VHH binders against q12xb4. Designs and how they scored, part 22

Target 1, 267 residues: q12xb4
Amino acid sequence: MLDFVGLGLFDEKDISLKGLEKIHNADKVYVEFYTSILMGTDLEKMEMLYKKKITVLSREDVEQHAEDWLVDAKDSNVVFLTGGDTMVSTTHVDLRLRAADMGIKTTLIHGASIASAICGLSGLQNYRFGKSVTIPHPYVSNRGVRVVSQTPYDTIKNNIEAGLHTAVFLDIDKDKGYMTVNQAMEILLEVEGKLGEGVMVDRLAVGIARAGSPSPVVKADYIEALRDYYLGGPLHIVVIPAELHFVEAEALVKLAGAPEGILENID
Short names: E, the ipSAE of ESMFold2; O, the ipSAE of OpenDDE; V2, 0.75 times the mean of E and O plus 0.25 times the DockQ between their complexes.

## First folded at step 8 (VHH; framework vhh_lunsekimig_d3)

Design e5 (at its last look DockQ between E and O 0.02; V2 from the best seeds 0.00; counts 0 for: pae E 18.3 > 2, placed apart)
Fold by OpenDDE, look of step 8:
Formats: structure tokens, C-alpha cells, sequence
Structure e5 (fold): chain B 267 residues (1-267), chain A 125 residues (1-125)
């Protein structure tokens, strides 16, 4: 049997009791940290709390060589741990499908997800979110030209036109590190400067840092101001609201420090 | 009710200084785009400075280095510090607010919705 267990948002204590129970009953416990990472813990702390040895799987182990360790689940109880909630990543779905193809029964134990946490932290309504997008780190092409993806800009634009909020995930790179809200704002403004479609002009944005931690930061401001606002350490995520419901606006002002002026623009 | 009231104008010699005030009511200055305009006799009103909700400022070239736009959130007032005044700075000074809203497509649109009555600045020997 293979149990997919979401670990939650921040540290080893965010796991559900059901998740912990699955670990305790497991013969093998695996974890992947490439789709998500718990910034408030490490493998040692996890093993200490869960009272189980945990084997870290690389992207290659999961995507290319899953059968090598999935086979264990045919005759024993195997737990696969992920940050956040399980099955949010297509990689996890693929893994589950592979397991099914192998005749392995699977179960899901859900964890806290940033997808819902951003709503709770900001006060924005979950049903008003559209397609999410990730801002990738800009890179220099072989021609020596800085390349900035326009996809986030377009996605946000489409959502705004549809009256939907956008969850904007920020890139994680082993060399470039964790993208910050500040960097994200700079990138979006850079794209605005290039395209000039007005999507990011005086756009309200919400920066969220360390969701699930004892000290999360939620700051709403216009993009130009938020660009210069210090949110502290990772992880960061951005939400770009569309038109706000009056309750959302009030929440952003009271809970996220949004400028009170946004209340004046509510119809 | 939104209201803007300018004050601080007067007569000053060239090279002198004045500080204009724009007292706002009905809205928060720190959350709005505010502007200083001036109008000399026989001349169209011109933008001279602006301060945005995020604190960024703009100045026309003719006043750069001499004028400073600022705001006091506690008093809900915008200011224009004018130094090194010149004869050409003579005019009626207005403060204005730009209201930000959304168009039908969800994009920001801006328009001036309120003006003060103005305060007269006269620079003469």
C-alpha cells in the first residue's frame, strides 16, 4: 500500500494526526523536497518527531525511477511525503497513476495547502481565484539578452478581465534561490514597461511570506510600494486581486495593511 | 464629502521661500494621488508636482531642486515647500486629487474629481 501524505505549510508539526499515524505504520517513508519545501524544519527534525527514518527522493527518483521504490508498496506499507498538500503537483498524480498501473492501492492524507492559506491570510475569497501562474527567474539567453517571461503578465491580465484573482507562485531555483515578492514586483513592472498594456499600473498586490509559520507576513499595497517592502525570509507568494468585494477590501486594509484608499474604489 | 483647501500663499521676494498646505477631508491623503497645479495670469494651468499613494513624487523641470512635495498623514495634509522662488513662480496654486477606478475591462482609470480653491503666490521685488 502507498500512502500519499501532505506535510503542510511550514514545519514538521504541520502534519495531520492521520498523516503521522500513516508514518508510524509505514515500513518505508519517502519524501520529496523539489516540488515544495518546509522552511521551518529539516530532515533530522522530521525524523525525530515522526520516529521514522525518511528517505529523500530526488526528482529523478520520482519522475524517472519511481518503479524502483514503488515496488516496495506491493508487499509493505509505503508513505510518500510532500510539502503542502498531496496531489497538487501533476508529478504526484503521475506517481499515483504509476502505482495504480502496478496494482498498488493508494490513499491520500491531505495537508494544509498554500492555495487555501492565501485566502485565509489575505481575506480574499477562494471562489474568486482564476488560473494560477508561476513567475520564473529571468535568465540570460545565449545571445546575452535578458529574458523575462510574459506568461505571468498575460495570466494576470486574463484573470483581471474576468474579475478573478491570481495566485502567483514564485520560482525556486537552486542557484538563484527563492524568489521574493520584491523581485516578483520588479519583474511584473519590467514586463509592464515593455508591453504597456496597463495591467500592472497602480495594481494592488498582496505579498505573503512564511505562510503557516508563527510569524507570517501579509502585506497588501500597490505594486510600486510593495516592491520596496521587506517581508522577511522565504517562502514568498504573491496574490494579484481583481476587483474587490467590499468585504475583501476591508480585509486587505485591516489584515494586510492595504491603503485605505482602496475602499473608495469599491462599487 | 471630499474637500481640498489650500493655504500658505502670500507675497515673497525673489529667492524667498513659502510653504503651501493642502488640507484634505473626506479621504486619506496617503492613499491617494495628489497634485499641485499653478496658474499664472493669462496662462493655462500647469502641473508642477505630484505625490502618489506609494510615496513616489514627480516634478516638472522648472521646479526641480527648488520645490518639494510632501504629506503628513496625521494631519491629512499635503504640502509644497517652495524655495528659491522666482518671479515666474507667481500664480494661483491649486491642489487636486485624482480618483482611481476601474474601467469595464478591469483596468485602472484616472480622473481629477476634486480641486481646491487655490492660494495665491506672488513673487516680486
Amino acid sequence: as target 1 above (267 residues)
Amino acid sequence: EVQLVESGGGVVQPGGSLRLSCAASGFTVSSNYLYWYRQAAGIERELIASIYSYGSTYYVDSVKGRFTISRDNSENTMYLQMNSLRAEDTGLYYCARVKRTYDSSGYRTYYFDHWGQGTLVTVSS
Scores: ipSAE 0.055, ipTM 0.545, lowest interface PAE 4.2, mean pLDDT 93
Fold by ESMFold2, look of step 8:
Structure e5 (fold): chain B 267 residues (1-267), chain A 125 residues (1-125)
Amino acid sequence: as target 1 above (267 residues)
Amino acid sequence: EVQLVESGGGVVQPGGSLRLSCAASGFTVSSNYLYWYRQAAGIERELIASIYSYGSTYYVDSVKGRFTISRDNSENTMYLQMNSLRAEDTGLYYCARVKRTYDSSGYRTYYFDHWGQGTLVTVSS
């Protein structure tokens, strides 16, 4: 049997009691850290709390060689751990399909997802979110020219025109690091300078750091001001609101420190 | 060895201009966050302008419109063009690099790892 268990947002304590029960009953426990990372823990802390040895699987182990470890679930209890909520923003449904083809029953034990946490932290209504996007790190092409993706700008523009908020995920790279809210604001303003469409002019943004931790930061301000606002360590995420309902605007002012002037612009 | 060397300071009349340079060695200015700070006598250093690795710039309100930060990647040098200088701009001007690292728990942290020695700007007669 194969149980998919979400680990939640921040540390080893975010696992549900149901998830922990599955781990305790498991014969083998696997984890992957390539789709997400829990900043408040490490493998040793997880093994100490869960009282189980945990084997880390690479992307190749999961995507190309799944049968090598899935076969264990034919005759034993196997748990597969993922940060956040299982199946969210991953291709792991493929593992469930492969398991089904092998006659292996699967279950899902959910964990807290960043997609829901940003709504709670900001006070923005989850029904008002449109297509999400990731801002990739800029790079230098083989011709020596700096390349900055314009896709995040266009996605935000389209969502705003539809009255929808945008969840903006920030790139993670071993060499370039965890993208910060500051860097994301820089990139959006750089693209605004090239396109000149006004999308980022006087535009409110919400920076969120360390969701799920004991010390999260939620700060709303205009993009220009957030460019240099220190939110502390990773992980960061951005939300770009569209037109705000009164309750959303009040939440940003009172809970995230947004400029009070945004309350004057509510229709 | 990472080094930052400021130059270009001097004495200038109110309303005048100066251009400060921050020559970098041991790293590339185009791949780093670089800041200008100033320190008046008896006061802690204050941020005045930044240029980020992606080329975006930031200025505090007191210098916005008067100062321009830039960089020359071929000379590995950051500049601060200071126009319409005021007596309040008098101080020791430093350039600094921010560095990012992981703390012991794997969290990304930010700190200023290198500072120049400073170049003195005096706005007076």
Scores: ipSAE 0.000, ipTM 0.140, lowest interface PAE 18.3, mean pLDDT 86
ESMFold2 (binder alone), look of step 8: mean pLDDT 80; pTM 0.765

Design e6 (at its last look DockQ between E and O 0.02; V2 from the best seeds 0.00; counts 0 for: pae E 3.9 > 2, placed apart)
Fold by OpenDDE, look of step 8:
Structure e6 (fold): chain B 267 residues (1-267), chain A 125 residues (1-125)
Amino acid sequence: as target 1 above (267 residues)
Amino acid sequence: EVQLVESGGGVVQPGGSLRLSCAASGFTVSSNYLYWYRQAAGIERELIARIYSYGSTYYVDSVKGRFTISRDNSENTMYLQMNSLRAEDTGLYYCARVKYTYDSEGYRTYYFDHWGQGTLVTVSS
């Protein structure tokens, strides 16, 4: 048996009781930290609370060598832990499919997801979100050219035109670190400068930091202002709202400190 | 089926005005990149104006202050208001839709996917 267990958003305590139960009954417990990370904990704290040794799997272990450890699930109970909710990543789906191909029965224990957390924190309605996008860290190409992806700009644009909000995930890089809301705003403004379509001009944005923590920060403001707003430590995520429902606008003002002026444009 | 149909061309005296229309079908004008081009006799087609979805506009220097590109969403039509027309403005005026894809580095690469048939503008005394 293979149990996929979502750990939740922030620390080792975010796991569900059902998830914990699966761990307690497991013969082997694996975890991957490359698709998501719990910023409020570490492996030692997890093992201590869960009272089980946890083996960390690399990306290669999961994506290329899954059969090496999946085989354990044929005759024993194996738990695979992930940050957030399970099966959100295509990697997890692939893993589940491989397990199925091997004749391994799988179960899912869901965890809290940033996808829903951003709605709760901001007051934005979940059904009004469109395609999500990730802002990658800019990099220098082999040709010596600084590359700034324009995909996020276009995804946001398309969503806005469709009347949909955009969840904007921020890149995690081993060398460049966790992208901040501030950096994201800078990047979006930079792209605006290049493309000049007006999508990001005076655009309302929501910065969210440390969702699931005891001290999350939610701040809504225009991009230029939010760029200079300090949200604290990681992780960060950005939401770009489209047209707002009056309840959403009120929520952003009251819960996220959005400019009151946004209420004037709401029918 | 995507279609662009220009109209509004004609003969006008120098200093006169014309309003060209580009009626679109098969797509929403406000959601697309739309361009006005013109082609004078013996000269290559020239970009004169464009409008993006958020209203960002561009004009070639020779028409700045004289021409105005706009859209009417209800009519799904793009317009080119041409004032203070000059002899050098004579030509066949085309509207076009531009689309884009991404290259390997994540940058937009634009291409023309549709052209109108054109409308003739003649500025003559």
Scores: ipSAE 0.581, ipTM 0.845, lowest interface PAE 0.9, mean pLDDT 95
Fold by ESMFold2, look of step 8:
Structure e6 (fold): chain B 267 residues (1-267), chain A 125 residues (1-125)
Amino acid sequence: as target 1 above (267 residues)
Amino acid sequence: EVQLVESGGGVVQPGGSLRLSCAASGFTVSSNYLYWYRQAAGIERELIARIYSYGSTYYVDSVKGRFTISRDNSENTMYLQMNSLRAEDTGLYYCARVKYTYDSEGYRTYYFDHWGQGTLVTVSS
């Protein structure tokens, strides 16, 4: 038996009671930390609270060598832990398919996902979100040119044209660090300067920090102003709203400090 | 001690190119916000380009596509490559270090911390 258990958003306490029960009854507990970062915890804190030894799997272990540890689930209870909700924004459905091919029954024990948390924190309606995108850290090509991806700009443009909000994930890199909302705004404005299509002109954005923590930050402002706003420590995410319904706009003003003037433009 | 020293100015014909240098000491260019300003006779200093510590750049419209700001961390120097120069580009070019504090509402307030002495660029036939 293979149980997929979501760890939720922030720390070891975000696991569900059902997830904790699965861990307590497990013969083996595995975790991967490469699809998401739980900033409020570490392996020691997790093992202390869950009272179980947890084996960390690398991306290679999960994606290339899954059968090496999946086989344990044929004759024992195996738990696989993932930050957030295991099947959201991951490729872990592949593990379920591999398990099925091996005759292994699987279950899902959900955890809170950032996809739903941004809706709750901002007041933006979940069904009005389009395709998400990640802003990657810029890099210098072999040709010596600074490369800044235009894909986030284009995705935001397409969503706005469709009346859809965009969830914008921010890159994480061992050398360049956790991308901040400030850096993300700088990148979007840099691309706007090159393309000149007006997508980022007078555009509202929502910066969210430390979702799931005791003290998250949710700040909405126009992109140029948000570039200069202090959201504190990681992890950061951005949401770019499209046209707002009245309740969404009111939520951004009252809950995220958006300029009150946005209420004057609501149809 | 923080110092900024510009060099590379000179006389050039319209359409020509110059490369300005801003050598920094007492701090690292990669950890700071650096701006290029110019001052023509009888005019206030005007921003022409800037580079943030993260590497993002900005150019005013009059120089966009003609000027390129860059830096070399190993030489602790910022550069301004100026191509397709025009008579209107004539002036003293300054580099400046910009810092910020957070105001009571949490927004950055930028200020100039140090200026270089300037390097003269003259575009004339």
Scores: ipSAE 0.289, ipTM 0.674, lowest interface PAE 3.9, mean pLDDT 91
ESMFold2 (binder alone), look of step 8: mean pLDDT 81; pTM 0.784

## First folded at step 9 (VHH; framework vhh_lunsekimig_d3)

Design f1 (at its last look DockQ between E and O 0.79; V2 from the best seeds 0.00; counts 0 for: pae E 3.0 > 2, grease 25.4 > 24.2)
Fold by OpenDDE, look of step 9:
Structure f1 (fold): chain B 267 residues (1-267), chain A 125 residues (1-125)
Amino acid sequence: as target 1 above (267 residues)
Amino acid sequence: EVQLVESGGGVVQPGGSLRLSCAASGFTVSDYYLYWYRQAAGIERELIASIYSYGTTYYVDSVKGRFTISRDNSENTMYLQMNSLRAEDTGLYYCARVKYTYDSSGYRRYYFDHWGQGTLVTVSS
């Protein structure tokens, strides 16, 4: 059997009791940290609390060589740990499918997800969110050209036109590090400068840092201002609101320090 | 000692091209926000392009599509490639370094702490 277990948002204590139970009953426990990292813990603390040895899998181990470790689940109980909620903001459904193809029964144990936590932290209504998107780190091509993805800009634009908020995930890269809200704002403004469609002009944005920690930061401001706001250490995520309900606007002002002027634009 | 030295200016015909250089010393260009300014006769200094430490670039509308700001870390130099030059592009071009500190509200406050002496660009037929 293969159990997918979400670890939650911040540290080793965020796991559910059911998740912990699965670990205790497991013959083998794997974890991946390339989709999300629990910033408030480390492998040693996890192993100590869970009382189980944990094997870290690389992106390659999961995406290219999953069969090598999935096969263990045919004859034993295997747990696969991920930050947040399993299968959320990840592509790990492919693992579940591979397991199914191998005749391996799978279960899901859910954890707290940043996808829902942003609603609670910002006061934005969860049912008003549209398609989410990830801002990738810009990179230099083999031709020496800097490449900046326009996909986030377009996704946000489409959502705004539909009256929907956008959860904007920020890239995690082993070499480039954790993308910050500041960097994300720079990227979006850069794309605005190139396309000139006006999507990011005077656009309200919400930066969230260290959700689930004892000291989360939630700051709302116009994108130009937010670009310059210090949110502290990772992880960061961005929300781009569309048209606000008056309750949402009030929440952003009172809870996230949004400019009071946004209340004047609410009908 | 921090220094910025511009070069590459000259006389060029309309439609021509120039490449300006801003050679930095005393600091690493990739660690700072850098800006190109220009000042035409009788006109206030204007910001025309910027490059940030993360690599993002910005341009004023009047130079978009014509000018390209870049940096070479190995040479510790910032560049401004100027194409399709116009008479209105005539002026003294100089580069500047921007630093920032965080204020009590958590916002970055930017200030120019170093700038070059400038290089003259003249676009005339």
Scores: ipSAE 0.478, ipTM 0.784, lowest interface PAE 0.9, mean pLDDT 94
Fold by ESMFold2, look of step 9:
Structure f1 (fold): chain B 267 residues (1-267), chain A 125 residues (1-125)
Amino acid sequence: as target 1 above (267 residues)
Amino acid sequence: EVQLVESGGGVVQPGGSLRLSCAASGFTVSDYYLYWYRQAAGIERELIASIYSYGTTYYVDSVKGRFTISRDNSENTMYLQMNSLRAEDTGLYYCARVKYTYDSSGYRRYYFDHWGQGTLVTVSS
């Protein structure tokens, strides 16, 4: 039996009671930390609260060598832990398919996902989101050329033209660190300077920090101003709204400190 | 001792190019925001280009597409490549080291703690 258990947004207490029950009844408990990061916890805290040894699996263990640990689920209870909600923004459906081929029953115990948290924190309607995108850290190529990806700009442009909001994920790198909303705004403005299409001119953005924690920050402002706003520590995410319905605009003003003037532009 | 020294100014014809240098000592250029400012006769200094510690750049409209700011960490030097020069680009060009604090509303307030002495650029027929 293989149970997939979502860990939620922030710390070891975000697990559901059903998830904790599965861990307690498990013969083997595995976790992967490569698809998501829970900033409020670590393995030691998880093992202490869950009262179970947890084995960390690498990407290779999960993607290349799954049979090595999946086989145990034929005759024992195995739990596989993932930050957020296990099947959201992961390729872990592959494990369910492999388990099915081996005659192993699987279950899903859901956890809270950042995809829903950004809607709740901002007041933006979930069905009005288009394709999401990640802003990668700029890098210097082997030939010495600085590369700044234009894909996030183009994705935002296309969504705006379709009346859709964009969830903008921010890169994580061991050397360059957790990208901040400030850095993301700098990148979007730099690309605007190159393309000159006006997409980022007078454009509202929503910066969100530490979703799921006791002290999240939600701040909306025009991109040039948000570039200069202090959101505190990681993790950060950005939402670029398209055309706002009145309730969405009111939420951004009252809950995220957006400029009052955005209410004058609503039909 | 923190110092900024500009060089590379001179006389050029309209449409010409110059490359200005801002050599830094007493600090690492990649740790700070660095700006180029221009001062024409009788006018306050005006921002023309910025390079941030993260490496991103920003330009005012009058120089976009014509000027390029960059830095070389091995030489601890910032550069301004100026192409398609116009008579209106004539002036003293300063580099500056920039810091910021946060105001009570949570927004950055920038200030300049060190300036260079300037290098003269003259664009004339």
Scores: ipSAE 0.528, ipTM 0.808, lowest interface PAE 1.8, mean pLDDT 92
ESMFold2 (binder alone), look of step 9: mean pLDDT 80; pTM 0.775
ESMFold2, look of step 10: ipSAE 0.346; ipTM 0.693
ESMFold2 (binder alone), look of step 10: mean pLDDT 80; pTM 0.768
OpenDDE, look of step 10: ipSAE 0.433; ipTM 0.736

Design f2 (at its last look DockQ between E and O 0.13; V2 from the best seeds 0.00; counts 0 for: pae E 7.6 > 2, unsure alone 63.6 < 65, grease 24.204 > 24.2, placed apart)
Fold by OpenDDE, look of step 9:
Structure f2 (fold): chain B 267 residues (1-267), chain A 125 residues (1-125)
Amino acid sequence: as target 1 above (267 residues)
Amino acid sequence: EVQLVESGGGVVQPGGSLRLSCAASGRTFSDYYLYWYRQAAGIERELIASIYSYGSTYYVDSVKGRFTISRDNSENTMYLQMNSLRAEDTGLYYCARVEYTYDSSGYRRYYFDHWGQGTLVTVSS
């Protein structure tokens, strides 16, 4: 059997009791940290609390060589740990499918997800969110040209036109590190400058840092201002609101420090 | 103390190209916001291009597609590649580096910027 277990948002204590039970009953426990990292813990603390040895899998181990460790689940209990909620903002459904093809029964144990936590933290209504998107780190091509993805800009634009908020995930890269809200704002403004469609002009944005921690930061402001706001350490995520409900606007002002002027624009 | 020195200006015909340089002495450009300004005769100094600490760039509409701002931290130099120059591009070009701290509200405050002496660009037939 293969159990997918979400670890939650921040540290080793965010796991559900059911998740912990799965770990205790497991013969082998794996974890991946390339999709998300629990910033409030480390492997040692996890192993100590869970009372189980945990093997870290690389992206390659999961995406290219999954069969090598999945096979153990045919005859034993295997747990696969991920930050957040399992199968959310990941491609791990592919693992579940491969397991199924191998005749391996799978279960899901859910954890807290940043995808829902942002709603609670910001006061934005979850049902008003559209397609989410990830801002990738810009890179320099083999031709020496800096490449910035326009996909986030377009996704946000489409959502706004549909009256939907956008959850904007920020890239995690082994070499470039954790993208910050500040960097994300720079990128979006850069793309705005290039395309000139006006999507990011005077656009309200919400920066969230360290969701699930004892000291989360939620700050709403216009993109130009938010670009220069210090949110502290990782992880960061951005929400770009569309048209706001009155309650949402009030929440952003009172809970996230949004400019009071946004209340004047509410119909 | 940081000093900025612009170079690369000159006289060029319409449609021509120039490459401006801004060399910093002292501290490096690393992790700072960098700007190109220009001032034409009789008008106020205007921002034309910027490059931020993360490498993102901004251009005023009049220079989009023609000018490219870049920096080389290893050489401690910022550049402005100017192509398809027009008469209206004539002016004194300045580079600037902005330094900042965080205020009690968590926002960056740009407490001072460094300016070069400027380099003259003349586009004429």
Scores: ipSAE 0.490, ipTM 0.785, lowest interface PAE 0.8, mean pLDDT 93
Fold by ESMFold2, look of step 9:
Structure f2 (fold): chain B 267 residues (1-267), chain A 125 residues (1-125)
Amino acid sequence: as target 1 above (267 residues)
Amino acid sequence: EVQLVESGGGVVQPGGSLRLSCAASGRTFSDYYLYWYRQAAGIERELIASIYSYGSTYYVDSVKGRFTISRDNSENTMYLQMNSLRAEDTGLYYCARVEYTYDSSGYRRYYFDHWGQGTLVTVSS
């Protein structure tokens, strides 16, 4: 049997009781760290709490050589761990299908997802979110030209025009690191300077750091001011609200420190 | 009491490489933001690269792709690897350890906790 277990948002304690029970009853426990990162833990802490040896699988192990370790699930209990909720990656759906082809029963034990956590932390309503986007780190092209993606700006523009909030994921890069809210605000303002469409002018943004931790940070302000606000360590995410319902605006003022003036412009 | 000591400066030909080090006595770098500045003759000191406690890096456009900042917390040392050096890279290079305070409105204002004395880099034939 193969149990897929989500690890949740931040550290080794975010696992559900059901997930922990599956680990305790498992003969083999595997994890992958290439689709998600739990910033509050490491392999040693996980093994200490779960009281199981955990084998880390590479992308190749999961995508190209799955049968090498899946075979154990024919006659024993195997657990496969991933950050957040399970099955978010198309790769893991494929893994489940491979298991089915081998006659292996699978189950899903869910974990908390960042997509729902940002709603709870900010007070913004989940049904009012549009297409999400990721801001990539700028780079210098082969011709020596600084390249900054305009896609996040366009996505935010389209969502705002539709009355929808935007969840804005921030790039992770080996050389450039974890993008901060400050850097994200700088990038959006840089693109505004090029396009001049006013999308980022007087625009509210919400910065969220370390969702799922004991001390998350949620800060709302206009983009230019939020550029100067330091949220501490990773991981960061941004939300760009569109038109706010009164309750959403009240939540941003009271829970995220948004300027009280936003309450005067509520529909 | 903390002292920062830059080293690794020298004379190098255009296109060459040089590695600068910044070592702190008595305290670790592990929870601090670390910056490299340079100062050419007659010009104000200019930020060129920074590295945050969680590893994110920043570079000014003139050095991107050529310079790499890194840190070794176990050795209490920061490095600046400089490749493809140009004449305009000539100057006195300083390292700095950076802290912040909160202003009265709740926003961070960064300040330089300690500065080194500088190490001279000269790029010429």
Scores: ipSAE 0.013, ipTM 0.208, lowest interface PAE 7.6, mean pLDDT 86
ESMFold2 (binder alone), look of step 9: mean pLDDT 75; pTM 0.719

